# VH-VL binders against q9nrl2r1430to1533: the designs that were tried, part 58

Target 1, 104 residues: q9nrl2r1430to1533
Amino acid sequence: GGVHELSAFEQLVVELVRHDDSWPFLKLVSKIQVPDYYDIIKKPIALNIIREKVNKCEYKLASEFIDDIELMFSNCFEYNPRNTSEAKAGTRLQAFFHIQAQKL

## First folded at step 23 (VH-VL)

Design ee33
Fold by ESMFold2, look of step 23:
Structure ee33 (fold): chain C 104 residues (1-104), chain A 122 residues (1-122), chain B 107 residues (1-107)
Amino acid sequence: as target 1 above (104 residues)
Amino acid sequence: EVQLVQSGAEVKKPGESLKISCKGSGYTFQDYWIGWVRQMPGKGLEWMGIIYPGDSDTRYSPSFQGQVTISADKSISTAYLQWSSLKASDTAMYFCARQGYDLKGSYYFDYWGQGTLVTVSS
Amino acid sequence: EIVMTQSPATLSVSPGERATLSCRASQSVSDDLAWFQQKPGQAPRLLIYGASTRATGIPARFSGSGSGTEFTLTISSLQPEDFAVYYCQQYNNYPLTFGQGTKVDIK
């Protein structure tokens, strides 16, 4: 743990945000835009929230950071049927994440 | 410390163009919605629209769609409000404001810029 | 469009007294309701969000209540710095709309 892991978390979030398939995950889903989302998803999370938590040093272990990223993908697959653009983007970004996370 | 710093006061004539700015600091600019709010002299607050700088997702009040352009340049942490042809009725104070969020998907204005006074007269 | 109606338009209150400001929505906004304070020549300041949650740094004398269509901002024991215009705002649906304001004046 410590400063090296925090820098790695920050770098990984930057790489996720830069990925072409990040678009469903950039911001917390708006209740106005998707009114039923919060009836289904009870532990919402998005890259903007994860980045804020990294910036505030709220992750003490790599497992905590990985858990939030995996929760983000799990929410996507729970809310979106597998044939949707959102779920397909999630599948590709998750695969990218698994490759990059080997450095943690 | 979250700060939104707006560009200075403007004095314009009808028909002129104008672009005013709002620079955010002390937070990750691209991760928060930024909105614009008009206050005509002696009047209340009117929401004009919002933009998410991270992906340029933009929402306008029906009263202002087609009347202004809201944009952002996340590389310099700056949001913009722009008129292609000002009218005297555009004379007002214009505020930018950042939206915070809750984990129920609601977004609310939490930090405000100091305002930009725009005066449009013959 | 959800219309936010504030009452009274002007509230005259002596320092040390309690002020009660009302805000009514034309349809339910759940608890997606904020209160702002604005002093002359200044930007609005967030006081309350989520109908009842005080923003960081806001004194305990400010409290919000209500849900759905009827909301109240209460200022216990008015201080000299509290004389201002107060706006409610719903953020439950687009367009985001403000009430017309309640001016709190020295009595």
Scores: ipSAE 0.786, ipTM 0.930, lowest interface PAE 0.8, mean pLDDT 94
Fold by ESMFold2, fold request of step 24:
Structure ee33 (fold): chain C 104 residues (1-104), chain A 122 residues (1-122), chain B 107 residues (1-107)
Amino acid sequence: as target 1 above (104 residues)
Amino acid sequence: EVQLVQSGAEVKKPGESLKISCKGSGYTFQDYWIGWVRQMPGKGLEWMGIIYPGDSDTRYSPSFQGQVTISADKSISTAYLQWSSLKASDTAMYFCARQGYDLKGSYYFDYWGQGTLVTVSS
Amino acid sequence: EIVMTQSPATLSVSPGERATLSCRASQSVSDDLAWFQQKPGQAPRLLIYGASTRATGIPARFSGSGSGTEFTLTISSLQPEDFAVYYCQQYNNYPLTFGQGTKVDIK
């Protein structure tokens, strides 16, 4: 994308990080801390990685940016049982994201 | 350009408190683990612990748990290492270092601060 | 705790010669192994991560190999600026641990 899109991507990431329910998504899951995560999740991603990709201008289209954020939520729901705090936070943050993404 | 700049050398007496700092620039500070590494005079490198400034998630080496406090203030892109009561055996060079990552969930130190020499003597 | 053991403690080599440094882990660390260079009065510098991947800006004469418990750093043609202490470090599990270092001296 163009410079306007890159600024919009950056701002959306800032809003996601500030949201109360961002805590499961702030950093790439550590293999040391969660040893089985990478046996289950094959395309890992988190807000820190997405922000780095925005900063490096790695997203050419808004759809690529949106796909990474949706992948982040999909990974959360795949790894975490539905009734966990992580999955509930994911549901709420995803809803917030869908509202914000309409502005892209 | 990723850069970590540490506070200046310290000369202290046993029993005094101390807080040294590490300021990161050229990257999104809150999005990377940052760690502290001790090097005693003439000795090798010892990992003390790491912190994720974005959420203050902190992990200590068992050898340093309860001996130091690691903290960060993401609003000023700064990490801290703190002693409540210094000992002569705390005399060492202290480095901060940032961790990069791979998509297998491994984190490795990629950029280092210049070091802070702490001298504790009567 | 995973103990990292480096050998030799000191390696004396002439400029232009090959230096081979060894690092052994007390249990498997997969490829979660880094090599650092440290000169007197300076911070460590990352040379190799993932056992074999050169960090940005590191000359091609530095290469890493190995997996599991046995690792090697090779400097194919030693330059005057390469005389330093070299540390391996595993990041496969907490606590993160360094080897005791190999000092590479001019012969």
Scores: ipSAE 0.788, ipTM 0.931, lowest interface PAE 0.9, mean pLDDT 95
Fold by OpenDDE, fold request of step 24:
Structure ee33 (fold): chain C 104 residues (1-104), chain A 122 residues (1-122), chain B 107 residues (1-107)
Amino acid sequence: as target 1 above (104 residues)
Amino acid sequence: EVQLVQSGAEVKKPGESLKISCKGSGYTFQDYWIGWVRQMPGKGLEWMGIIYPGDSDTRYSPSFQGQVTISADKSISTAYLQWSSLKASDTAMYFCARQGYDLKGSYYFDYWGQGTLVTVSS
Amino acid sequence: EIVMTQSPATLSVSPGERATLSCRASQSVSDDLAWFQQKPGQAPRLLIYGASTRATGIPARFSGSGSGTEFTLTISSLQPEDFAVYYCQQYNNYPLTFGQGTKVDIK
């Protein structure tokens, strides 16, 4: 909440969210929708959570922000086989992120 | 401060259409599920459905599937509940509510709108 | 759907007394159980989530316990502002379902 100038982290999150391949990452996975997800993934995270952390100024270093983003992708690749649409989207979004992260 | 503000009371006739609204503030609207709950006069609470404004992912209760339409406009932080043709039995209080979450993947209603009273009678 | 059953329908309690409300699920909902308070003309207010965690700003006199199919909301010492209707709700599976409510009124 509040009106302020977007930080580099805020801007990058906005770009990630707007990307066509962000759909697997927009929200925390629901255990109702994916019953076995939390049997496998122990550190769940998603773009909405990362954005919340950015808004709360919880990231003091770029490396902390990057670590959470990489965790998000790691979770995706851990749970989803490589031939799934989720994993393929994750691969493309991660590549995009790696390019954008060079600006941080 | 998280706040949900709903549109005002409605007085309608059977057969009329209606769209009521719920505006969220104090948080990133598109990043939280928002749902609708019906409470008929003197009765309990009934879950109608939920929508994730960020991608318009929508889930309905079987009892309300096809009876109402839930939508959202994230650009103005607003969720909607609409009927194409009201019935007298639709007379009720309608609440919108945000879902918070825990890191075990559970979602629970944590903030509620003040409610919108809809009265349908001939 | 998972049916939530609350008891008693009405609980008459004197100010300062302990109030115990029960909620039963037709099948296990793990700890995905919330309690809400609703006063006349107002929206429900979240009291407890995860069966036993108090929501922000909720007084310590409210406590939740239980798991699986049996749950309890306890008000250790009833205050005048606590007279209301209380609902339990499971969010373990769709459709989300509420109990029929327990009315806590003055004895």
Scores: ipSAE 0.925, ipTM 0.961, lowest interface PAE 0.4, mean pLDDT 97
Fold by OpenDDE, look of step 23:
Structure ee33 (fold): chain C 104 residues (1-104), chain A 122 residues (1-122), chain B 107 residues (1-107)
Amino acid sequence: as target 1 above (104 residues)
Amino acid sequence: EVQLVQSGAEVKKPGESLKISCKGSGYTFQDYWIGWVRQMPGKGLEWMGIIYPGDSDTRYSPSFQGQVTISADKSISTAYLQWSSLKASDTAMYFCARQGYDLKGSYYFDYWGQGTLVTVSS
Amino acid sequence: EIVMTQSPATLSVSPGERATLSCRASQSVSDDLAWFQQKPGQAPRLLIYGASTRATGIPARFSGSGSGTEFTLTISSLQPEDFAVYYCQQYNNYPLTFGQGTKVDIK
């Protein structure tokens, strides 16, 4: 992986990361901090992982990229009750994503 | 290629302040935890703490909490370890190391800097 | 904190011989156990993570086993470049902790 021009996927990831509600999604949940997380979530993913996949050109279709982003939100809503800060942040970030994804 | 390059050796006196650096390259710096490990002369490895440059989430070992400050500047892919007032007992080799991750939420040191030797003596 | 204890402190072996290093945790660390090799004047190098997964570029003669509280690093046939200090490290809970190291030297 060398230096690449920012693709639409790269740009969208940058925008997601910079969003105020990205904090639950920046990195994989630590099993030290949340011991039961991986007993519940079977396909863990986060923005850092998605960015790495983008950088490695692992997404051949926009749908694949979108699927991973949606999985990230799905995991959040599966693990976190609706009234949590994480779920609320996820809801807002997902709405933002859906608007930006129209550009893909 | 993932690389961590640390700042050069330091010779200081007790009471002086010091800030050493660790620059990452070959990967997205803000997307990986980076930690500091102390190794006193002829001794083993001691975990000091870690920081996630993406959000500055920082964790310290209780033994080093309040004794040092770990920080990062993701704009220049650099992590820092600093002392406000050095002691002779701070004489040691200091390594920075990146934490890779698995998909089970575990993080392990996978790449290391070359180390920075800090010598504190009157 | 979780205390990691390695044994023996020093292991003297001849080139070509099998080396077996032990690491014990004061409480279960599941498989969150890494092994590092350190040579004089160098930084540690990751050998094994997840107790038994060999890191990229690590020769097949290195293998890790164990789970919970008992772990083993095995060098099936010691090579001249393998004489070094080896550390185990748990990353199952904070603070992260290292064993005190096992020095593998030439018999």
Scores: ipSAE 0.897, ipTM 0.948, lowest interface PAE 0.5, mean pLDDT 96
Fold by ESMFold2, fold request of step 24:
Structure ee33 (fold): chain C 104 residues (1-104), chain A 122 residues (1-122), chain B 107 residues (1-107)
Amino acid sequence: as target 1 above (104 residues)
Amino acid sequence: EVQLVQSGAEVKKPGESLKISCKGSGYTFQDYWIGWVRQMPGKGLEWMGIIYPGDSDTRYSPSFQGQVTISADKSISTAYLQWSSLKASDTAMYFCARQGYDLKGSYYFDYWGQGTLVTVSS
Amino acid sequence: EIVMTQSPATLSVSPGERATLSCRASQSVSDDLAWFQQKPGQAPRLLIYGASTRATGIPARFSGSGSGTEFTLTISSLQPEDFAVYYCQQYNNYPLTFGQGTKVDIK
């Protein structure tokens, strides 16, 4: 997208990172810390990677940005059972994201 | 353009406290692990620990657990290494280093600070 | 816990010749292996990560190979600026560990 879309992506990532329920999504999962993660999740993504892609202007369309954010949540729900703190945080952050994404 | 700038050399006596710093620029500081590495005079490199400034997630080498404190202040893009009571054996060069990542979940040191020489002697 | 052993301790090589440095891990580290160069009075510099991937800005004469427990750094034609100490480092598990270094000296 254009300059204003990239600024909107930046602002949305800042809002997601600041949200109390961002903690499962802040950084790419370390395979040292979570050894089986990459046996299950084949398209990993996290807020730090998404912010880097925004900074490098790698998103051409808002749909590409939204797809990465939704992939992030989908990975969370695939790896974590729904009763876990991680999945509950994902549900709440995803709801917040959907409201904020209407501004794109 | 990624730069890590460390605080200046220190000359200390045993028992004194010390906090040295590492300021990152040219990238989103809170999104990358920062580690500390010790090099004693004439010796090799030793990993001390790492911190993720975004959430303060901190991991220590067992050799340094309880011996130092690693911290960060993401609002000023700065990581810290701190001793409460220095020993003569703490005399060394201390490097900070940033970790890059790959999409297989591996993290590796890609950029290094210039080093801070700490001399502890009576 | 994972011990990284480098050989030789010192390698004497003439400019323009090939240098071959070895690094052995006490247990498999997959391809989570980096090579660093350190000149006197300077910070280490990343040469290779992922066992074989050159870091940005590193000349093509540097190449890495190996996986598991045995790794090699090759400098295909030594330049005057390549005389330094070289360290391997595994990042497969905590604690992160370095080899003891190989010093590459002018012959």
Scores: ipSAE 0.786, ipTM 0.928, lowest interface PAE 0.8, mean pLDDT 94

Design ee33
Fold by OpenDDE, fold request of step 24:
Formats: C-alpha cells, sequence, structure tokens
Structure ee33 (fold): chain C 104 residues (1-104), chain A 122 residues (1-122), chain B 107 residues (1-107)
C-alpha cells in the first residue's frame, strides 16, 4: 500500500545517495558554482529535493517518483557532455536506479 | 521543527585549540548546507564558510581560509568549527546557520543556532 | 567581494510608525538578498529572502523590495518587538557578505 511505497521510495533514495556515483546529484546545483546552469536547465532537481518530497509524502504514485529521478538524470545529460565525469557517473547511477526501481 | 543547537560558551587562552559544535535536528542534516558566522563584540555579522555534510563540500571566506577548519559529521547531525591556535582577536559570538534553497539555485540562511560565545584572553 | 552598505546606521521611530531601511550592493546581486533581524543576546532571524519573499512566520508588516543593487526593508507599522538590528546579506556570489546593520530604536 501507500506506506509500503513510501518506505520503498525512502529506501531507494538512501541507496542512490550512498552510491559512489551519486556525487553530481546530492544537492541542487548552486548558481554561484555553475553560473550558466539555470540558463539551460529549467526544471532543476536533485536527490536532496527528491528526498524532501518523499518525506513530505508528495509522491502519490511510483510513476511520479520515477519521473523525478529520470528528470534528474535527464538534466545531467542535457547539461554535461557525454565525456564528462558527471555524465559518466549519471549513466552508471541511472543503470543502478533502473535495476532498483523494478522492486517498487 | 528545524533546530540548530550549539555547544556552550568557551573561555580560552591564546594559543589553545578549540572545537565548537552545531547539532541540527528536525530535518535531514546531510541534505542542507550549514555555515558559520562570526560576530565580534558590538559588531556585525561575518560569513566564515559553509559545508555540505552530504559530501563535505566546503567553502571558506578568504578572510577565514586557513584560520579555521569547518567540518561535519552527518552520522550525528553535527557541524564543527575549530581553531588550532586561538588568538585574542578570535573573541566573538559564533553562529551556525542552515542554508535553505530555491529552485533558481540560490542558497540562503533560514535557520540559526543560538550562538556560541568564545572568549580568548590572557 | 560584494560590499553591502546599509543606511541609516540608526533609525529612531515611534511605535506604530513606518520604518524604511536601505541596503546597497557594490555590484548587482540580482534578487539574492536576505534580511535578518537580530535582537540583543539572540541569533539573527530570517525575515526576507529573494529580496521580497517573507520567511515562514514573519508578520505581514515586514516587506522587502528591490533588485540589482538597491534594496529596501519596510516595516509598515513598527511594533514594540521590532526594535532590533537589521542586516541585509547577499548570497549571489562568494564570499557571502552582510551589511553593517541598521539599528532600529525607539524615538
Amino acid sequence: as target 1 above (104 residues)
Amino acid sequence: EVQLVQSGAEVKKPGESLKISCKGSGYTFQDYWIGWVRQMPGKGLEWMGIIYPGDSDTRYSPSFQGQVTISADKSISTAYLQWSSLKASDTAMYFCARQGYDLKGSYYFDYWGQGTLVTVSS
Amino acid sequence: EIVMTQSPATLSVSPGERATLSCRASQSVSDDLAWFQQKPGQAPRLLIYGASTRATGIPARFSGSGSGTEFTLTISSLQPEDFAVYYCQQYNNYPLTFGQGTKVDIK
């Protein structure tokens, strides 16, 4: 049920955060550190934001949770060229996510 | 409810080391930047630096770079500010503060600790 | 660094009167400007962020305006509990910097 799904979302976020390739996604990109980020990315999101939404029970459906995670990766691939460490980390983390998401 | 609770007042001598703490609660500690702000007696607020406990990303003010060390232990939701060798001029109130964020990529201090008074005198 | 300059240094007003505090940045900080209130012996309290957004729990009598280099904090009708020091702070670029503060005291 809903409680089970909420717990599953929480656990999945924990696993994503603990993953070695989570470093590009842990926190919302600072416009001080990346001045042009928000000129390109219009729907910013990060694991800390997703966790906050989980904690606030903002995800009513698993699809909504998955959509935000996929958005996070999409943003990464949109902003970062394929040969960057960020994009490579994103590729690996996304693969991990897809495996874990099957358990939802 | 978000709360930041700092360690108690300190009375030290010049040359002594010191490490003060700031414990966060009521939120996911590792998911928010936490900063330190100095306020010398009768003076204004001075940004010292910030740390993101989730990855230990740390930023210092140039004025405090190399003068203090900011650290965090996310396992106990605690941030630290430390000196290896205190000076009389370090006498001040020290506040920790959490940074909230907006979706435009800005981070602003939204919650503050009660402050830790550090007195350094011979 | 971006220098924040507040004026006046002290503002004496009577209860019920309007208080207007100014904050100027040496260069544009967009709307990345916060206002804090600090009472004696207490920690600063966030009043306004994003130049014009009231923080949670902040009374409607507090309002912020401005962008770029000129900012204003307005207290529409000063209450006894509003006598304090007010700081502006830019968070548009490192290092983060505060104004020197404006003391609002009773006339």
Scores: ipSAE 0.926, ipTM 0.962, lowest interface PAE 0.4, mean pLDDT 97

